VHH binders against F-box protein At4g00755. Designs and how they scored, part 32

Target 1, 377 residues: F-box protein At4g00755, of Arabidopsis thaliana (Mouse-ear cress) (q8lg03)
Amino acid sequence: MDFVNNLDTDTSLSILSCLDDPSDIVRASAVSRSWRQFVVKYSLSKNLCLKLFHQLSNVDHIIETSNDRNGESSEAGSSSLMDTRLLEKEHRAFALLARGCMSSPIESCIADAIRASSTDNYPVESILNTLEKRDRIGRTPSYWSSTGQHKTTVPESLLYKLIGDLCLITEVSIHPFQAYFQRGHPIYSSHYVRFRLGHEKDNSPHYNNSQDKKGEPGKSSIESNYVWTYTSQEFSMAQENRLQSFQLPEPVLCIGGYLLVEFLGRVQTQEMDGQYYICVSHVKVEGRSLAKSFRVENVDDNGKFGLKVLSYNDPKKMEEMDAEAGQDMDAEAGQSQLRNLEQLLNLLHRHPLDVVDYVWPDESDDEYAESEDEAEP
Below, E stands for the ipSAE of ESMFold2; O stands for the ipSAE of ESMFold2 at other seeds; V2 stands for 0.75 times the mean of E and O plus 0.25 times the DockQ between their complexes.

## First folded at step 12 (VHH; framework vhh_8fcz_2)

Design w6 (from v4 with S54T; at its last look DockQ between E and O 0.58; V2 from the best seeds 0.00; counts 0 for: pae O 3.1 > 2)
Fold by ESMFold2 at other seeds, look of step 12:
Structure w6 (fold): chain B 377 residues (1-377), chain A 119 residues (1-119)
Amino acid sequence: as target 1 above (377 residues)
Amino acid sequence: QVQLVESGGGLVQPGGSLRLSCAASGFTFSNYAMNWVRQPPGKGLEWVSGISWTGGTTTYADSVEGRFTIIRDNDKKMVYLQMTSLKTEDTAVYYCARYPDHWGEEHYEGQGTQVTVSS
């Protein structure tokens, strides 16, 4: 039984808005054409994504490379078809995005080390060394070093490019460097570390050529060339020679593909010059990359961007959905509908109705049914 | 505007105890680690203790470990320094602080509170 057609719009929206899992939205859209049309018409996939990742409110439009259409606008029919096509496009893109954010494997997300705010002995002790897990390669130490400072309050930062324009970041790990070759084997960490995620303010190639340089050029470029849309809390960093993992309080969707790691509060002086240093042997960032499915168009000054869909290929999730729908439609259809009714009654118990708004008979949008060439199994 | 206001200093005898307070306002307090630093007479600033944004991790200078306890209350936006077994070398102006970052936020010291340990 198709309960969406038997309830009014406000009641149906209340019931479906309680679904927190993208798979539940996909399953609702597969139950019948009326359910799918309802999910699409009221943007339920988009609204789920916004509930999960409010950074997506800045998506201005969707671009599909595999579905370029050369449609001509007309007054009434084409405008109505274009509205329907826009809603369908948004549904497909946001449904895929939600599935990717929930189901893509956790992986390492750093593609490149871009710049440090300062580098001692450039380029030997540069940010590039932080991509190596080991603190030495053969007899050669592997670490980034800041320049020295007499004040403990001068911060340092490391800038990285991520593997894609959309990455759901869950964890950053830092391995401070222990100078095993110095008396006392000091550890040059910091009191705190903080993470920022964001995008390049200008994606022109001349800004992408910034590299570690002695002095203030790296710091100035970071301030002028990047916009940080997420800033984490300040995590305490131990003075210990180990990979230290910092789980973000919630996963963060990074739009634009840049990570800044900030080191706050210098702790350890070098005996030779009495100056404070920060040294790091490894940085690792873990999350779910959406790089195979999506790209971000240029992000404007207001943070608005276009979301380009590269591929809808996710056969494992579609196989799971098809198998589940087939079970509900076959020989146990009567029992499945009774279980669905019982489930609906449980949802209505949690979200009671104001009964004056009961369902109209023609709640379905028949415009989606005009694609009736698709056979329903 | 970011403000840090220390209080609770005073004159105590060696071996005594004192509790310093710091009221924070003008920023999202629960996002920041907080620190106590001190300036002994005629000397530079030295770091005393730090506490992570949740309060789950605390750190101490060697000279105060085991005697001082840093505590925070994110609901009240307060940081405390519970000092016990005070020594004459603990005499200093104590400041509540957070570290500056690259976005031009000033490293804020409060006005400070004087602690004097003397017979």
Scores: ipSAE 0.456, ipTM 0.820, lowest interface PAE 3.1, mean pLDDT 76
Fold by ESMFold2, look of step 12:
Structure w6 (fold): chain B 377 residues (1-377), chain A 119 residues (1-119)
Amino acid sequence: as target 1 above (377 residues)
Amino acid sequence: QVQLVESGGGLVQPGGSLRLSCAASGFTFSNYAMNWVRQPPGKGLEWVSGISWTGGTTTYADSVEGRFTIIRDNDKKMVYLQMTSLKTEDTAVYYCARYPDHWGEEHYEGQGTQVTVSS
């Protein structure tokens, strides 16, 4: 019974728009099968993710660890069968990603402090101290310091590695340092702070041009080694000895796992040399990590990459399964997929997709010729 | 590229008022904090005032706080500096500015606008 394949697209979208409580409809077994097939056929999970996070437009393909041994040789099957398997794979991956972005716990997302644009009294006053919450450990001050500058316009930056290749970042917090051991107890904040999220430049074997890599001296600078796919607005930073939190206007998906914190506009001089400094005692980044579910592979020189799925289980569910060893994995995976579908339908109800915004599947384009795009929001 | 065009300067007596304007183009104005900087005769550049990308936070040098007000209009891509209670020490060329993305780069556009406060 191919009931779903005969449904009118406008009728199915009308049903979605009229739902009062989509959870009840999805739980009905016949309706649940119909809705899942519809969601897969019309790529609703993928399109929702692209609407929410434009960085995902650079996903070139989905990689599954156990199922992609013969993905390149699947041409032996029909073109229609190959398209169906692609749509199902995309649905599983993007539905899991959407769920992770909504349900993963908020946590601190810095894994390592990498380097600063300058460091006074290296290594004592290095970026590593910004991982420590306290501004002193015993008798020793704990902070990063820039070098001194006579001009206020010289910026500074701190580079961090995040805990995973996919992190949904919501907030960055910075504690400027007050030099309690200097006369007047000055605070070495900056006028503004800005955040960038991105990845290292392509070191993929697909590059296969060793002369360009070996012949490029001096690629150690922060700007030359990274690609920033997101740059925030410039936030005002107060000259106050407290942790200052900067909520991003909307959550940002960081692909590739690097954060750059930029400090703009020096404020405070040091009495001894009359030069301007920037000093920070702590940096914290909060967001939702998708590290248990996803990795980024094969980043090419156009920024396209493979999205590798490590596990289709909810991160919270995986923790429960580890604690309750010996449970049936097939039953848990099936229940997790049903929860993902229910969550996705609730998201689609709250964030409806316009029919004008859809790029219909090729089968839909061939049959209905619905490739017209009147407007893009 | 980035363009910042200042206007509204002039000659005014001590205690007077003046309003400076800055028209911005060539960049996404609403993403950047904006600043006023001045250069008194024969002296280096001095930061005067700053305003956050939303306009929600304003900051001032001690020498002008309480007398100057910085305002921005993101729709018109304009920055203003309302100056009151002007002193002879406020005599300078005034520039609006955006801090540079790269280190060491100067970021002042146009000729600035001259403000002269004299009796």
Scores: ipSAE 0.449, ipTM 0.804, lowest interface PAE 2.9, mean pLDDT 76
ESMFold2 (binder alone), look of step 12: mean pLDDT 83; pTM 0.854

## First folded at step 13 (VHH; framework vhh_8fcz_2)

Design x1 (from w2 with G104N; at its last look DockQ between E and O 0.47; V2 from the best seeds 0.00; counts 0 for: pae O 3.9 > 2)
Fold by ESMFold2, look of step 13:
Structure x1 (fold): chain B 377 residues (1-377), chain A 119 residues (1-119)
Amino acid sequence: as target 1 above (377 residues)
Amino acid sequence: QVQLVESGGGLVQPGGSLRLSCAASGFTFSNYAMNWVRQPPGKGLEWVSGISWSGGTTTYADSVEGRFTIIRDNDKKMVYLQMTSLKTEDTAVYYCARYPDHWNDEHYEGQGTQVTVSS
């Protein structure tokens, strides 16, 4: 193939800038060594990932755990060679990230329940109960309860840690609790729910002491110890005893691994004391976890962090997938996508580019390239 | 600063109709759920109706369901309450309201618009 070698830099950038899926950049880099080197040189995989997930602009550097240290930088170091090594490292990391975001299985992403803004009858009615899907275990009710409030406007929140530092979140589901043991079987939902995703501040985490709780309703340490990089719109909850699912308008990449669920607007009073409560039997968060591939390190005060690559491959997953799906099926899918890319490039060859606007302009028109003369990646 | 301005109240006979309007400014309107609350004479505030950020889900107090309709227009940053089959019990000051961003923030509401249903 090698049709990238038959086109000038501006034409090749215009063609590759039309790719809308970071996985297509990964597949394009496998077409030929010259095409791969082009994708690496112009950071196309990184730039497409940044377009899709703006939170990745905070990646300061890439950390690899490879044990191969054959090259000694003191002897081989030049600014041109070091730039090439950096670009290849970035390409590998962002190509892996793109695959993970597009193809990792959807799974439950909560690892731990951390803290509620308030809890009635602590610890019996604590946030830990929301990890259980059932509203009772044996004859014991299973739910989190806020403390009571006379005002309907006092919010409540539940804080969770996700299964990894890098999770692509798609959906949050909430099951309000129906008090089956009270007259009328009241449902203690809220009018609205809102979600925040983010990370712990660089300071050592600690929960507020008893005096901080006395000074404010029990939410003060949550607000002071976390940075929320995403806040959802306010979704309406129904006063219904069912798991209610809230699809995020776009999948959200959570960096740092924390989710806050906020409940807004109290609806139901308890007959005993006339106060408003919010009670939840289950919280579920679904998304694609990148925990096996990546770790987030050293989030600084500006929100910049290191992206550590843990593994480029999982042999057990490959063996399991080979048993379920034939190799011919995987090869046919890969060849179809390569054929589509080739067809697009052939179409552009037949239509001169003087009428096509450049999507990814390059001010430099030099044809020289810093390349590694390596035979294989 | 957040601003909510209600209008459209007035005096009507029982069985009549009114449409209340609320103009919003000072915040990203399309991110927030919006509410109508009312204060009848000599009583506290009671929630009347709510609408999700997109307008796709509406909720109503039992006393007004079937008679009132909440509508929003995110392009114009407006919330409306279409009231029909009005009763004397609907007499109140009606407020457009939004929940705060932070735990320690106050509830946001406008100055209100008076609805009076006289027999």
Scores: ipSAE 0.418, ipTM 0.805, lowest interface PAE 3.2, mean pLDDT 76
Fold by ESMFold2 at other seeds, look of step 13:
Structure x1 (fold): chain B 377 residues (1-377), chain A 119 residues (1-119)
Amino acid sequence: as target 1 above (377 residues)
Amino acid sequence: QVQLVESGGGLVQPGGSLRLSCAASGFTFSNYAMNWVRQPPGKGLEWVSGISWSGGTTTYADSVEGRFTIIRDNDKKMVYLQMTSLKTEDTAVYYCARYPDHWNDEHYEGQGTQVTVSS
């Protein structure tokens, strides 16, 4: 414990720079008062989260739920005390976020099917059917169908609400529908699929309550009511009767809780009318939900927002951790923190710090400048 | 503005080969799937082949599978269609295409390139 208290700032930063895993940063902050204060002072949890999830650069402020409605905009005390309170608040929020992004279980993240860009035979063949895994329930087929089109280039989309305002999305899976009741048993997939993640415009509760009836087509333009902060590459779909999984190139933190699935390129005509259709029996989205811990509030026109912390998952354990960091450790909590320190020191022993003078070579910077020349309007 | 420029068409005998090229600009090419479509004389547009954003998946119309190969180069922003074992039925204007971002009808921004297969 005493060796941690005597470490120099640059040495402590070098040791903590070996910790790329958010869980290890959280564990380091629980080692002693000095390490926790150091992690808080230099915003290591916040900076790690920003490094891993650049979408968080739009977080403007942290909002904690007040027990007694304590909160004033600008009652300033000492500048050092105000800075410390802000840094501790940010540390708590971003440490919780980092833990959730790395260790929350992978789960299905769809809460509701909202609307499709078109629906044939509404409501029987609506987007709501895509929540069901089976392509039939008894003898009744279960799928969403677009309307027919004579052109192959007319796209379709399905809009879903996710289970929370913050979800780390990793994978979208789509099961195209095979019309087992038509001659030839055709499959009505698309050539490509694309995903967008984002949030609703006009987040006031009154406007949100005036949304179109769930599953009903076409009452509001999807583009005019939503802001998409992420758009994926265009993935190829196979014309095969199976669940097809599309791993995102990197996990994406969805802020605001909406997913749009876009289908590009019609493939299969229906024999009876010669028109192209797209039909889907199931859509699944997988990721790590932070819905129990966070909510997005105060979204402005520039996409900046407040990150509201709802719960620290275990308030008794969090209070015990804070008290322990400010007081002497009890036996069980102290053993857990010492085990974490031992694991950190064992990691450093197996992979010692290679301290090298950080003088940037001139030649390295020149080589990277060439990669900026791809974009030309 | 999206711009697609096709080239490499010409007159060829049945059984011959051609390679079509498409130069792309005005958009983030590596995010989009790319396609070749064709318009035979007196007919509408017909999808020929497609390639995913990464190039990891290629797809072909039944009539050209095994004879045509689609290739992309994301660094050079190019799409190619290598055509072999050409048949008279392959005679068409060939267009390089991508799907629109919005609800607009598809617009092929290139002029197309004529492929004529005849004795």
Scores: ipSAE 0.351, ipTM 0.759, lowest interface PAE 3.9, mean pLDDT 75
ESMFold2 (binder alone), look of step 13: mean pLDDT 83; pTM 0.857

Design x2 (from w2 with W103Y; at its last fold request DockQ between E and O 0.88; V2 from the best seeds 0.00; counts 0 for: pae E 2.5 > 2)
Fold by ESMFold2, look of step 13:
Structure x2 (fold): chain B 377 residues (1-377), chain A 119 residues (1-119)
Amino acid sequence: as target 1 above (377 residues)
Amino acid sequence: QVQLVESGGGLVQPGGSLRLSCAASGFTFSNYAMNWVRQPPGKGLEWVSGISWSGGTTTYADSVEGRFTIIRDNDKKMVYLQMTSLKTEDTAVYYCARYPDHYGDEHYEGQGTQVTVSS
């Protein structure tokens, strides 16, 4: 039915403005040529996206991939009072964005663990361990540990890179570490967690990586290199050995692809030195990744950016096609295997395979390796 | 500027009750978890109770669980500590506090209010 042809513009706008669901707007644009023209002319897809995610007001321009678009050129036409070419390009991009935000599968969104604000026994107890679900590899514990502090008020943070430049984040899950090998089996959680989402500054190094340094960057490196466009409320963390899920009050569109997890308030001392620690065995972030459809270009400190469309394929259909083509290894499983290998290499670095006699069989009973600073092994 | 003002302390007999209040200003109160900490005579600070940003989760030190109740009112920017079944070891200066974050916010606790439990 083509009711748009039978109604005046104000009535049609009133009816279509009641469509708050992106799926309804997409269906309206498919009804007829006149409906599609109406949706494009009045920017209904763009306006819906802006209503849902205010960060998109900073999109400065749309960039489309060449070679698959033989009918378009950056200098193909002349300017006019109404540039329908611009409206068509915006409609295609924002309709795809709206579909991705509603239809892309919920999945794990962490691509890389970048750095921690501190790390005890670096690199063995590093942030890389938090990408692994298990709390041990063989006989060796797997967790990130802060350094010790005498004050409960010293916070800690973990910095992650997300999959792609655009992710709709819904939930962060954290598993605090229980030191099953210590007297009393203490749990080294924090009182609270807070999440920040954002992007690198324009003048920042391409990648903040502790692998190039003997020590770890502190608070000032994170403060200098990142802009946080979203900061969550402070959630309570339970002192319990379980994966704890923190649902964001509303889904958040992360532009630029960085997550900072802050841990506030130390709870548990280590008996040996009387200092407070925070230890985490796993961090998981769930959301809808738009990485297969979009890339963000030229994001500046003011938040303005170019939105590059990589593919107009339906994100849901692309995931189904990949599964049907016999994709035997998902990205999370492959990244988990790489993290396990990296953890093993770090352990071998600390305990090289040179031909030497170890005091007590180190390789079969290595649970005290993270406490070597307290006693000679 | 962050400001926390505690009130409601006083002298009470063992087994008695008091309600402490904390008025907050100078920050977006509803984004932050809030805490009560106390300093007994001649001792360091110890954490007593905490409440999440929304009030949906409350936590208590083992020594006060079942006797104390933390409450917040985000519209009035207030935190309360309802204390019952008070013991002499509850004698302390009580502070309303929030934990500092990674960026080092200032003025995380108020001046405190004295609670004295004695026969």
Scores: ipSAE 0.634, ipTM 0.889, lowest interface PAE 1.7, mean pLDDT 77
Fold by ESMFold2 at other seeds, fold request of step 14:
Structure x2 (fold): chain B 377 residues (1-377), chain A 119 residues (1-119)
Amino acid sequence: as target 1 above (377 residues)
Amino acid sequence: QVQLVESGGGLVQPGGSLRLSCAASGFTFSNYAMNWVRQPPGKGLEWVSGISWSGGTTTYADSVEGRFTIIRDNDKKMVYLQMTSLKTEDTAVYYCARYPDHYGDEHYEGQGTQVTVSS
């Protein structure tokens, strides 16, 4: 007997919506075929992902790269059949995304250094040097330098491309540069750093024309070409020659693959000219990349985008899960239902299930849910 | 729309104490680091102290370390500067400030509050 079919739909939804961990909802999907169908029908994987990463509210469609194997002989007029296929596609994508956010390794996520808001002695002291961990290569210093400023309030920024369109970012680390070759060995840090994550603006001809005006290599392009969907709090940076790590309060899902590091408040003058500089020898970004599984496509002016699935890491995972759950039901249906209930109760550490005391009835062997009619106001 | 309102300044003898207050409004206060800067007579602005968004990290200029304490209350959206062992050199207009960025966040400071340390 299917555990979910024996409960009030509102009660089952209440129980399953109490799962706070994506891995718990994928485990619930493995309990039985009927439970998996319930998870699919009520979009529980999608809703959990949205609870964890609000940026995913901007996904407006799922694209699968199964090379048109899914364009088959649909009777397009059947609304309930099309809804079922859409819900299953959606479930597969969000279940994969949840697994990726939990199981992908933590790694360095910078692919390229794009530009800085200003650069002294361009290109020698450019942002590219921040990809190198060492502050010197041979006898040549390795760092990015801003231009000098007489005011401490002039900010600076560094723009990076991440290794994928969809990265879960956890930590940014920055190494301020100590000018070991200058008297006093000054350290050109800033008072604060702040991080922004986002995407490149639409490539419409109007944008391209606006972006082609002459100017500094960094400033106008950064401010006009990118949309920042996340902005961190302002972290304090120490004037110390070491890699300083800034853990984000929560992991952040970056849609579109761009990171901006902002430096706020200048602290160190150069003795020779009396101007303030900011210099950085290394920037490192850590997180989980989903680039092997997903791409982000067609980000529009409202931030909506398509989520393209490139590869399912475990192509038979859903099928194996269904077959395993079905075999449990077949061989020891009564015992399996009690084990499923026990697993659910164990899983729900916060909202215990109100178990009804039934004499275990005869089990029907043809239970598969036809879709519930949608009639939303 | 950002507003910073300083208060608590006045005339104090050398060695005395004073507490400055700054009331913030018009922005998500707990996302921003806050700073005290000062302008001595006839001189430019000088950074005095800073405090991280959470209050977990405080920083001080060398000239005030050990004598001044910066504190914030995110629930009340307040920043304070507790000043002790005041010196004549601390005479200045004190401003509560937020650093600008590139995206139209300009440097924000209040009207300031005068601190005068004089025998």
Scores: ipSAE 0.547, ipTM 0.857, lowest interface PAE 2.2, mean pLDDT 77
ESMFold2 (binder alone), look of step 13: mean pLDDT 88; pTM 0.896
ESMFold2 at other seeds, look of step 13: ipSAE 0.540; ipTM 0.852
ESMFold2, fold request of step 14: ipSAE 0.250, 0.513, 0.504; ipTM 0.710, 0.843, 0.836
ESMFold2 (binder alone), fold request of step 14: mean pLDDT 86, 85, 85; pTM 0.874, 0.867, 0.869
ESMFold2 at other seeds, fold request of step 14: ipSAE 0.479, 0.544; ipTM 0.829, 0.855

